# Designs tried in a protein design chat: VHH binders against SET domain-containing protein 9 (SETD9). Part 32

Target 1, 299 residues: SET domain-containing protein 9 (SETD9), of Homo sapiens (Human) (q8ne22)
Amino acid sequence: MPGRLLRGLWQRWRRYKYRFVPWIALNLSHNPRTLRYVPEESKDKVISDEDVLGTLLKVFQALFLNDFNKQSEILSMLPESVKSKYQDLLAVEHQGVKLLENRHQQQSTFKPEEILYKTLGFSVAQATSSLISAGKGVFVTKGLVPKGAVVSMYPGTVYQKYEPIFFQSIGNPFIFRCLDGVLIDGNDKGISKVVYRSCNGRDRLGPLKMSDSTWLTSEIHNPLAVGQYVNNCSNDRAANVCYQEFDVPAVFPIELKQYLPNIAYSYDKQSPLRCVVLVALRDINQGEELFSNYYTIVS
Short names: E, the ipSAE of ESMFold2; O, the ipSAE of OpenDDE; V2, 0.75 times the mean of E and O plus 0.25 times the DockQ between their complexes.

## First folded at step 21 (VHH; framework vhh_enristomig)

Design j4 (from g4 with S56D; at its last look DockQ between E and O 0.07; V2 from the best seeds 0.00; counts 0 for: pae E 3.6 > 2, placed apart)
Fold by OpenDDE, look of step 21:
Structure j4 (fold): chain B 299 residues (1-299), chain A 120 residues (1-120)
Amino acid sequence: as target 1 above (299 residues)
Amino acid sequence: EVQLLESGGGEVQPGGSLRLSCAASGFDFSRYYISWYRQAPGKQREWVSEIYSGGDTRYAESVKGRFTISRDNAKNTLYLQMSSLRAEDTAVYYCAKQIYDSTGWPFQHWGQGTLVTVKP
């Protein structure tokens, strides 16, 4: 009799995907709303990969343009054709501003959050969670998040299923497990931070940053890179976002990789970089905290 | 080759309604989000609305509650139902798809546009 119960528990455990928090797993029986059921056939895609890519590129391009004056070293490494494209975009933006403001070309750099708002119609940021003792949470700070929108990215070091993550996983509530077993360490402290920075340094190509490390600091360049702080839903607070896996395509602009908040643990040029985005399950109003299902059961 | 062809523009009185169409070809229409933009005389082109592959929609604040974006994947057609039209809605309306060059550079592919004029 005890063996069947254990087998059942084990089978259920194997079906749990995404954020790994051992204490939550033990309490799942008490919080049935914390579980997301996904049919196997759906591959857990709420929006298309093309929509994800389109959103990311739109945001990253806007960020790059906003910080264009700081990108001189990167620009020097880009083909003239790419430089010209950026210049054209800037020219269009400035013509719009000149028509509105006779005032001095102070290329006012906007905050990343403001760029996000201008680009997507909403912004998100970290703040103290509305949940007691939860620490940080993620909120919609401005605008309305429409259903289906990418609202955040889960930052961190990406480990293949066969790669060792034992030491990094000890006491680490920021380990995210993908459906295929890929793990993302989203911890911004301790050994996890060191590992991420090391990998980031390893993959750097001169002035070209191949990933964003600013999510480890107080000065975040990619405002979407806060997904590790999205709290789990409860019976009282339904999930309003879900996790979705995304592989960065090989044709991703090299100058925009500096905004990718993920880095592969092992240097493998042949494998696409895995990212995880958070997608809105419904419209989310300004001031609302984001909540996700930490565990997804693939049925 | 990606092609977008807007239609349905015309003159309408304030408070009136108009439905725009955009015929798409040269790509798998069902897999991509599609957007509407508009450009008023003497103004910059501005984003109006977009619809995701899954059917989720987003609107500029200026048109929210008045405009409805929709798509028919079987017909490869994007629609914009405009209601309660205002003089400020006068513009050339463009259908747009984000595409990528060989380097992965994102840029918008535009149609020729269709003129909407709201006047008494």
Scores: ipSAE 0.345, ipTM 0.728, lowest interface PAE 2.0, mean pLDDT 85
Fold by ESMFold2, look of step 21:
Structure j4 (fold): chain B 299 residues (1-299), chain A 120 residues (1-120)
Amino acid sequence: as target 1 above (299 residues)
Amino acid sequence: EVQLLESGGGEVQPGGSLRLSCAASGFDFSRYYISWYRQAPGKQREWVSEIYSGGDTRYAESVKGRFTISRDNAKNTLYLQMSSLRAEDTAVYYCAKQIYDSTGWPFQHWGQGTLVTVKP
């Protein structure tokens, strides 16, 4: 594989990108062999945007509460009414975060996967796929996933159709193409990782994190953000999840944006942030691997 | 609407045993974790135990090894088997289900409670 050559080309592109942008941008936008394609059966929404939003809000809020001891700077920026609700909730009704004051507990916080299990009744995680030579896959590790549940999110940098996705797209099996041409680069390595981290740093507002960068690491804070490793279905393995597009509403709680595993490539506020969730097509039992009806074109 | 009704409380000698029940209705019981809490006189309500939809359980350190939580999904019923009871276990015991408002904000739905009194 030409990894060393590609890295050299990436460095040259970064230094001279404006000289190459016109012709590369046109070719990349019309090069479908590096893009995931969306079958006709997946374009209809399985659940409402309100149901997607409701699920994300309750999961992200549970993750925030679980990590409350690390949220002090963010909390200082919230309205007092909201801040006091979090503090009241943790002090009176929940034993998962403030238990250190009682000194009767073995552990003060849960792993993110345990929060997912508590909140949705199931957990998912990546592991070696049950398919030979498929590499990683995503499995239901605990509980039962009911039909219509949001089980995962597809992470990555979001590109509008007109935006350049140059060397990021070359040989990249993690480019997700939305129905309207929006692209999400879910690759957690190489230049894709660098671009995401750069956009994440660009958009940080003081202590406020406007996206989740932990999906790029071995310690994921949003356990839903493993969707890039869900393998495609085949004749031998029927799909049990599908992809569903979701635009983040403008009034999304600021303190919860740190768990959105997506960030726009350009700081252009003409379009809402696109996210993609994976939704269960049927009940999925503990131990099952997730398979999508979305085919990846890999070069 | 969610309904939780505890029963099985009463007086017991130290070292004794008692079994609490919680009848649940108004939701799909099998899909959700359910918890036991307790409140001793003059104290804050404290978490005791919970059981997940898949059957996994958790216990507060103060009751671990003495209390056993279980569920019967066919009867929509949650149980708490208490043994080796101590005076500090005297409390009103509540079952609770976490519910959410339209913005994803969590709050607890409580049962009426059942009083457990361990004689000094």
Scores: ipSAE 0.354, ipTM 0.739, lowest interface PAE 3.6, mean pLDDT 80
ESMFold2 (binder alone), look of step 21: mean pLDDT 85; pTM 0.852

Design j5 (from g4 with D28T; at its last look DockQ between E and O 0.68; V2 from the best seeds 0.53)
Fold by OpenDDE, look of step 21:
Structure j5 (fold): chain B 299 residues (1-299), chain A 120 residues (1-120)
Amino acid sequence: as target 1 above (299 residues)
Amino acid sequence: EVQLLESGGGEVQPGGSLRLSCAASGFTFSRYYISWYRQAPGKQREWVSEIYSGGSTRYAESVKGRFTISRDNAKNTLYLQMSSLRAEDTAVYYCAKQIYDSTGWPFQHWGQGTLVTVKP
């Protein structure tokens, strides 16, 4: 009789995919609502990969246009056809602004958060969590987040299953585990920060940045790159976002890679870059804190 | 190939109502967010509304409370119910899907549009 119970527990345990390895495993027993059940790995996607890509490209393009004056070196490396496309977009934006604001073309650069709001209808930012002793949290600062929207990205160094992450994982609450075992180190401090910067430097192609490192600083260029600070849901606070894996396709614009907050630990040209986005499970109002399920059970 | 076909445009008096439709094909309609845009004569094309795959909606401030976007996934059709129409709502209305080209350049795929004219 005791053997069946143990087998059931073991089977349940095997079904537990811990997204955050070190810190949360100890606290799982206390909050059953923190578990997300996914029947099949393939069904874990709340939105299509195409919608994820479309959203990211839309936001990154808007960011690029906003900072266009700072992109001269990058632009010099792009094909004329791509340059022309950006020029066309700028021309349209300027005409729209002139019609609305008789004011002098001061190319007013907006803050990344403002660009996000203009693009998606909402903005998110880090702030002190509403949870006691939780430290930082992520809030909707402006607008309404619609259900199914990408609300954030989980930044960090991406490790394959076979790659050593031992030193980086010690005491690191920002290790994210994908369903397939890929790990993302979202820690913005210590060894993790050094590793990310090193990889970022490694992959740089002259003026072309192949990843965003600004999430490691106070001046972030990609306002979505704050997902590592999304806190776990509780019995009192239900999850309003979920994690979703996304592989960056090979057709991703090179000039927009500078906004990708992820980098591969090993330089493997053959493997797509893994990203993790956070997707809204419901409409989220202005002022609400984002909460996710740290644990997903794949049944 | 993605195809979008707008219909339902016409002439209407101020304060009137009109329902636009957009028939979609060439993609799994239920998995994508879809948007309405409009272009008034001599003006730039502007975003009007969007609906997510999950059914959540967003509106431009100029149409909020007056327009309602909806979708029928079984029919692969997007709708825009317009009420309390104003002269400034006169425009060609377009259904749009976000796509990207072979280089990853993001752009909106548009239909041919349908003309809405609000006049006394």
Scores: ipSAE 0.403, ipTM 0.752, lowest interface PAE 1.7, mean pLDDT 86
Fold by ESMFold2, look of step 21:
Structure j5 (fold): chain B 299 residues (1-299), chain A 120 residues (1-120)
Amino acid sequence: as target 1 above (299 residues)
Amino acid sequence: EVQLLESGGGEVQPGGSLRLSCAASGFTFSRYYISWYRQAPGKQREWVSEIYSGGSTRYAESVKGRFTISRDNAKNTLYLQMSSLRAEDTAVYYCAKQIYDSTGWPFQHWGQGTLVTVKP
């Protein structure tokens, strides 16, 4: 009789565990976003990897030209064919700026958010969330985001599934888990920040930066790199973006790597650098907050 | 390697309509966004519209509500349906695909263009 009752309780726990584990839920309620992963229904890609690459390169190239006054050392290290192409692009851009200056506009480099707007037709930025308890969120600040557009990137240090992230994952709401078990630590404070900066310094080649570290600062150079602040959807806030994994191809413009907000924890070159983009599930209007179809891990 | 062949241009009265086509070959059409650009005489080439691999679209403000981009992946063909045409729409229209050199540097592959003339 006692064995039958205990076995009955074990079977109920086993079925409940499949959907929801009470002990994990209690821990996760204290540490929201400690582990994030893409649910089964969002595994399908809305946009091809080729289109993600094309979009990122278009934005990164525009950011590079906008910041050209700080890029001269990098340009001197590039092949002449690449350097010549940037000189040609700058000549065309300078003609446009000259025309605008006839309107008594002050000469200035555009802010990265304006470059994003000029390139993709919208801009995004972090701000206080419309959800009372969520803290920060990410908003469309200008323009309209069309369905299927890359709208943001999830920044952070990338850990392969075999690499231990023990300790940094405790109390860390910014851990993102890819479908294959790769983890991205998007926390911009504490030990996570120190680890990212260490890896960034490790991988520098003179003036060439192999990753973007400015997402850790108050002046972000890649305005897409705010994805760690996109809040989960809820019954009151339907998702309007999804996460989509993207591996950076081995052949990638070296001078544009400075805008990739991800860096591998290990100096092992066997795997491509994993990035995660956020892609619009519908048209998103100016002023709307982004909400992802991300949920707490069930084990 | 990459080939883009525009057609469907011609002369139209203001308020009229035209449908442009772009036949594509030499790449996996369905996996890439493709764009329309236009160049009025004496002006710089300007972006008009693009369509992503998933079918989502973007438009320049000057053509929103008047132009519709579409694609037929089975025929490797890009379309631009133009309506409510205006004199400022007069231009050579190009389809374009972003391509890459051996360093990964992005640039545009252009078609030959098709002329659209909107006359009074």
Scores: ipSAE 0.563, ipTM 0.832, lowest interface PAE 1.8, mean pLDDT 81
ESMFold2 (binder alone), look of step 21: mean pLDDT 85; pTM 0.845

Design j6 (from g4 with G54E; at its last look DockQ between E and O 0.03; V2 from the best seeds 0.00; counts 0 for: pae E 15.1 > 2, placed apart)
Fold by ESMFold2, look of step 21:
Structure j6 (fold): chain B 299 residues (1-299), chain A 120 residues (1-120)
Amino acid sequence: as target 1 above (299 residues)
Amino acid sequence: EVQLLESGGGEVQPGGSLRLSCAASGFDFSRYYISWYRQAPGKQREWVSEIYSEGSTRYAESVKGRFTISRDNAKNTLYLQMSSLRAEDTAVYYCAKQIYDSTGWPFQHWGQGTLVTVKP
């Protein structure tokens, strides 16, 4: 009996190693040697929080402007100063009279992935992984990702270390553990999906969506929100991204929160919303699959 | 009070080189990514390049291999080294920093621009 249970646990660990590694297994294997220890004299982060914020706002702004005709209800709730800035941004991006006229008559709304490419110079999407045992992975579909670029976000419900996560944690390979014990449940199925949607509905303010729930669907609005499918590196798949934790500042534009693929489990939290981005460790070519170098020690 | 001041523009022959500078003040330059944009006559302002706080860089496809962005955090200065210049590179070049107003809305703070003319 004990042998059968240990074999079951070992097989589940082998399946999960592309997402996280238990502390004991990491110490015993040393493969792929991707446990990131923070040096005493340096930050844990590859890029500053301000650069992460700037990149996310640049992308979210572009996504909002791309879908501007469908944002009228949200715009009616915003201060005039904010609405005026959108008009200014539209003028810069569509300065030609012909382009503005064509936009109203035959709106050329781009897919979110195309907006990502136009904004950051690359696009990513999930597809079948090059690793048979992993199922899905994330690929650079267009363009070239430079070293240090924010390339993806890890979606999901955010739990503080003292909050209940039953039941969602059982057999769940998509739980990301932050260094301070905050957990992000990136599972897009089952009870995890239900919990995320419940929290999303709880926090909605009329037409204002306080988080992105479309990462749970086949038609995602934030194309960065595929990070839960980024597989861990291995001896045969060198890492090209790392995870980087980011707390959303209080002054984050309310109309852009609809693109944040994270939501706090607790409604009455005093802490900022935790997000996790994936940052390129090197230039990543078109067609390459993303592999992370970071292991979180589970439980 | 964010201030950006571009310089180094001028006339140059095709195939020539110019180095643009952007002097930055009013913020901790070392902690922010900064971008170059350009606007040719009659066209929309377009992104050219940007450099992250840790030194990594991104380039528009039209300038990759010809332009090099760099920064000197000790001098609070952003640079754009332009080489193999072409007529289509003629534009007013702007450095830009993303800022936030009192409502938290992101906005580009532009410099005044510096004119680059590639003389036929």
Scores: ipSAE 0.000, ipTM 0.230, lowest interface PAE 15.1, mean pLDDT 77
Fold by OpenDDE, look of step 21:
Structure j6 (fold): chain B 299 residues (1-299), chain A 120 residues (1-120)
Amino acid sequence: as target 1 above (299 residues)
Amino acid sequence: EVQLLESGGGEVQPGGSLRLSCAASGFDFSRYYISWYRQAPGKQREWVSEIYSEGSTRYAESVKGRFTISRDNAKNTLYLQMSSLRAEDTAVYYCAKQIYDSTGWPFQHWGQGTLVTVKP
């Protein structure tokens, strides 16, 4: 009996080494490529906040249009100008399809991954990692990811530095630490899941979902919301993506917030909603697994 | 190289007003959100306000209704209009831009800061 427990712990540990665990750096000395050195010289963002926002809006709008028939309740709450905008977009899309496919108007709802592909030219999905015992990883499933592209989002509950996350952090490999001390709990299980759902429920405005909770399920609506499963780079596997923090602007379309995979722990929004996106550091080919550097050594 | 230079700080009486400026260079100013932070003596640096590329703004609750963040993209300058200043607003104010290290890790780049002192 004790041997199975120990084996389980060991297996978990092996998985942890490939996950972002800010406080556990046991083998960092042996994996120099996994270490990020903050040089004195700083570089600009890989991509601009505008580009991040533009990408997210493009993807979320496409998702919204794809599921337009399911958005009736949300649409009923939106200003006429916004409704008209979406109707116009749908009309254009249908005209384009009619011109290309001469085929029957089957309002074929595409899978979110397919929408991603159609929108960005690539798709990503979770699969078994190529790293032994790492568990899940994130792969480019279709297309080519160009350098500078947003490839994923790190989902989870966002905690301010002063907010308690003690219980949620115990044994949680899915805690992401932002530079300013903001934490994102990307765990899709246990108490983390419960907390996220609770907050999600709290912030709901009638039919308007103010965040995506589907990343907690097998039916993900936002195909980008898989960033918590991106594994750490290794000596053998160089990082091909990086983390970029993004604060959601106040003017973010309310009807598209349903696709945001993050929610603030505190209701009192003294700060914008923090998101973390993963950005491609290079072109990434179809079939490649995403890897990031998680550990930073401040030199 | 990213450079941020804050100015406009000084001493002001409670209820007074100040306008801070941050001159930015070394990046496409118009494409990024930019933030104000402040650090009071003996306290941690705290977020004050931010303005996005599209012009939307956010404020800390403590400054909401009193401070106004704005930007002039043509001048690559960030502003913070402070009104109804209080003693608790005494701090070094920093302009901040998120940047990345050589490994792609995000961090905030700060200016040298400008001191705002609110005292009778």
Scores: ipSAE 0.022, ipTM 0.345, lowest interface PAE 4.5, mean pLDDT 84
ESMFold2 (binder alone), look of step 21: mean pLDDT 86; pTM 0.854

## First folded at step 22 (VHH; framework vhh_enristomig)

Design k11 (from j3 with D28T; at its last look DockQ between E and O 0.84; V2 from the best seeds 0.68)
Fold by ESMFold2, look of step 22:
Structure k11 (fold): chain B 299 residues (1-299), chain A 120 residues (1-120)
Amino acid sequence: as target 1 above (299 residues)
Amino acid sequence: EVQLLESGGGEVQPGGSLRLSCAASGFTFSRYYISWYRQAPGKQREWVSEIYSGGNTRYAESVKGRFTISRDNAKNTLYLQMSSLRAEDTAVYYCAKQIYDSTGWPFQHWGQGTLVTVKP
């Protein structure tokens, strides 16, 4: 009868290993940046999905306008009404710049971090963490981040439940787990990098880029896409951001998809693309490092 | 149908105060950021301030420290408390809500505006 008890315990363990994902427990113990755990606790969102969308579109549009002269092939595929609106926005910007500044720099392309600051009133960037064990971190470089603001995005390949992530999950500290079991692999190296680039090339429609791959490089075009380097909070460092899941709506300006730092592993245009944003839990001053809690606020 | 109705404008002396209101309907007010803009005679409409669903606020440099934006989600009302008013604050003030066309392009739905006049 002792054998039956051990067999029953093994059956219970086998059943639970997929519910609790125990195969990743060894990875959690070996890496300073572990997989994100999402509680099933019900909480009000810090910021609405509608305002997440509005914020992202504001930033992405500003990034597109900043690089407008290099967008001609994409623009040729857009309705004339959309092209005219961008041209109108540029005309207003040029008039404002001439009234406020006479320098040669008024014709230069700004760095993405400067566009973020001009658009949201703050900027973030990665740098060496204040935590010795963490390596890299993310800091507020300019301005003040108000409570409730979208501060960053968690980049990476998006895996639906039970899609194969073998192998990339072993020893990978950049796996983010959503409440519903969706995983985002934010690792910018190795197999994870190759998979993201392959999916990006797969989904490209002529000149139209359906995702941002520059977060994998030294010259990031979407300055929000540094969330994989935000360290978890600890006893010594309280959290100042949380994660919030966001599904990209089906109707989205196609020319702005080039700034979404996520791409689905499987080709499925009928499922919404999952993104994860980081949202400020309090006002965050210039120079502070971002630290995330262990929780994600559900979408 | 999105509707925005501004009120509270009037004439004031320099250094005076006014409180503007914007009554909103036709959408779930608490879910959306709402902005104040203004347009002085002969000038382009310019952004003044905005408040997000999470309560975070932003201000144009020209009004920081003098204007305070707030919202009352129970009354579906946006407010702008203006203090230390100057002649250059004379303008029609509009509240605005971002909306989208069939391509997903974001643009502003405007109220009718309320006139603020600061006497020189």
Scores: ipSAE 0.709, ipTM 0.893, lowest interface PAE 1.1, mean pLDDT 81
Fold by OpenDDE, look of step 22:
Structure k11 (fold): chain B 299 residues (1-299), chain A 120 residues (1-120)
Amino acid sequence: as target 1 above (299 residues)
Amino acid sequence: EVQLLESGGGEVQPGGSLRLSCAASGFTFSRYYISWYRQAPGKQREWVSEIYSGGNTRYAESVKGRFTISRDNAKNTLYLQMSSLRAEDTAVYYCAKQIYDSTGWPFQHWGQGTLVTVKP
């Protein structure tokens, strides 16, 4: 009799793909409603990779254009054909603004959140969670998040299954586990921060930054890079977003990599960079806090 | 090869309604976001609306509340329901799909367009 129960528990455990390290799961045993079920065929994708890529490029390009005056060193390294394309985009933006606003060309740099709002129709930011003792949370600060929208990115150092993460994992609640066993350390403190910065320095090509390290600071350049602070859903607070893995394609614009909040632990040119985005499961109103399912079961 | 074919354009009175269609082929339609643009005579082409694979929709302020973008993935067709049409809505309407060049630079593939004329 005890063997069947253990087998059942073991089978259930095998089906449980924990998005976060096991020690966070100790509290999950009591709330089955917090589990997300995903069909095996869907590979836990709510939107297409193409849609994810398109969204990220749209946002990153907008950020780049907003900060264009600060990008002179990067621009100097780009082919003339690419420079020309950016100049064309700027020219169109200026013409549109001149037509609408008779007012003087002060190229006012907008805050990253404002760029996000202009680009996607909503903005997000970290703030104190509505959950007691949860610390930080992520909120829709402006606009409406439509169902299926990329609403955030999970930042951090990306570890392959075979790479050691022992020291970084000790007491670290910000380790995200992908479905295939890839790990992302989204901790912005301690050894995790040091490791990320080290990797970022390693991969830098002169003025070209190959990842965003600003998520480790108070001055975030990529406003999407706050996904590590999205709290788990509860019985009282249903999940309104989900995690989705995304591999950055090889043809990703080099000048826009500076906004990618993820970096590989090991420099492997052959493996695509893994990112995790958060996707809206429903329309989310202004002022709402984002909640995800920390645990997904692939059935 | 990617193909986009717009239809449904015509003449309508102010306050009237019109539904545009864009038939898509040459790619997995359900995986891509698709956009509507328009170009009025003597004006620059402007973005109107877009719909993502997950159902995310966006609208230009000028058409918000009047236009509705939708898609039928089974038919590989994009729609634009236009209501409360105004003279200012007179334009050639284009369906567009974003594609990427070898450097990852995004650019739009355009259909031939369909003319919408709003006149008394």
Scores: ipSAE 0.537, ipTM 0.823, lowest interface PAE 1.3, mean pLDDT 87
ESMFold2 (binder alone), look of step 22: mean pLDDT 85; pTM 0.843

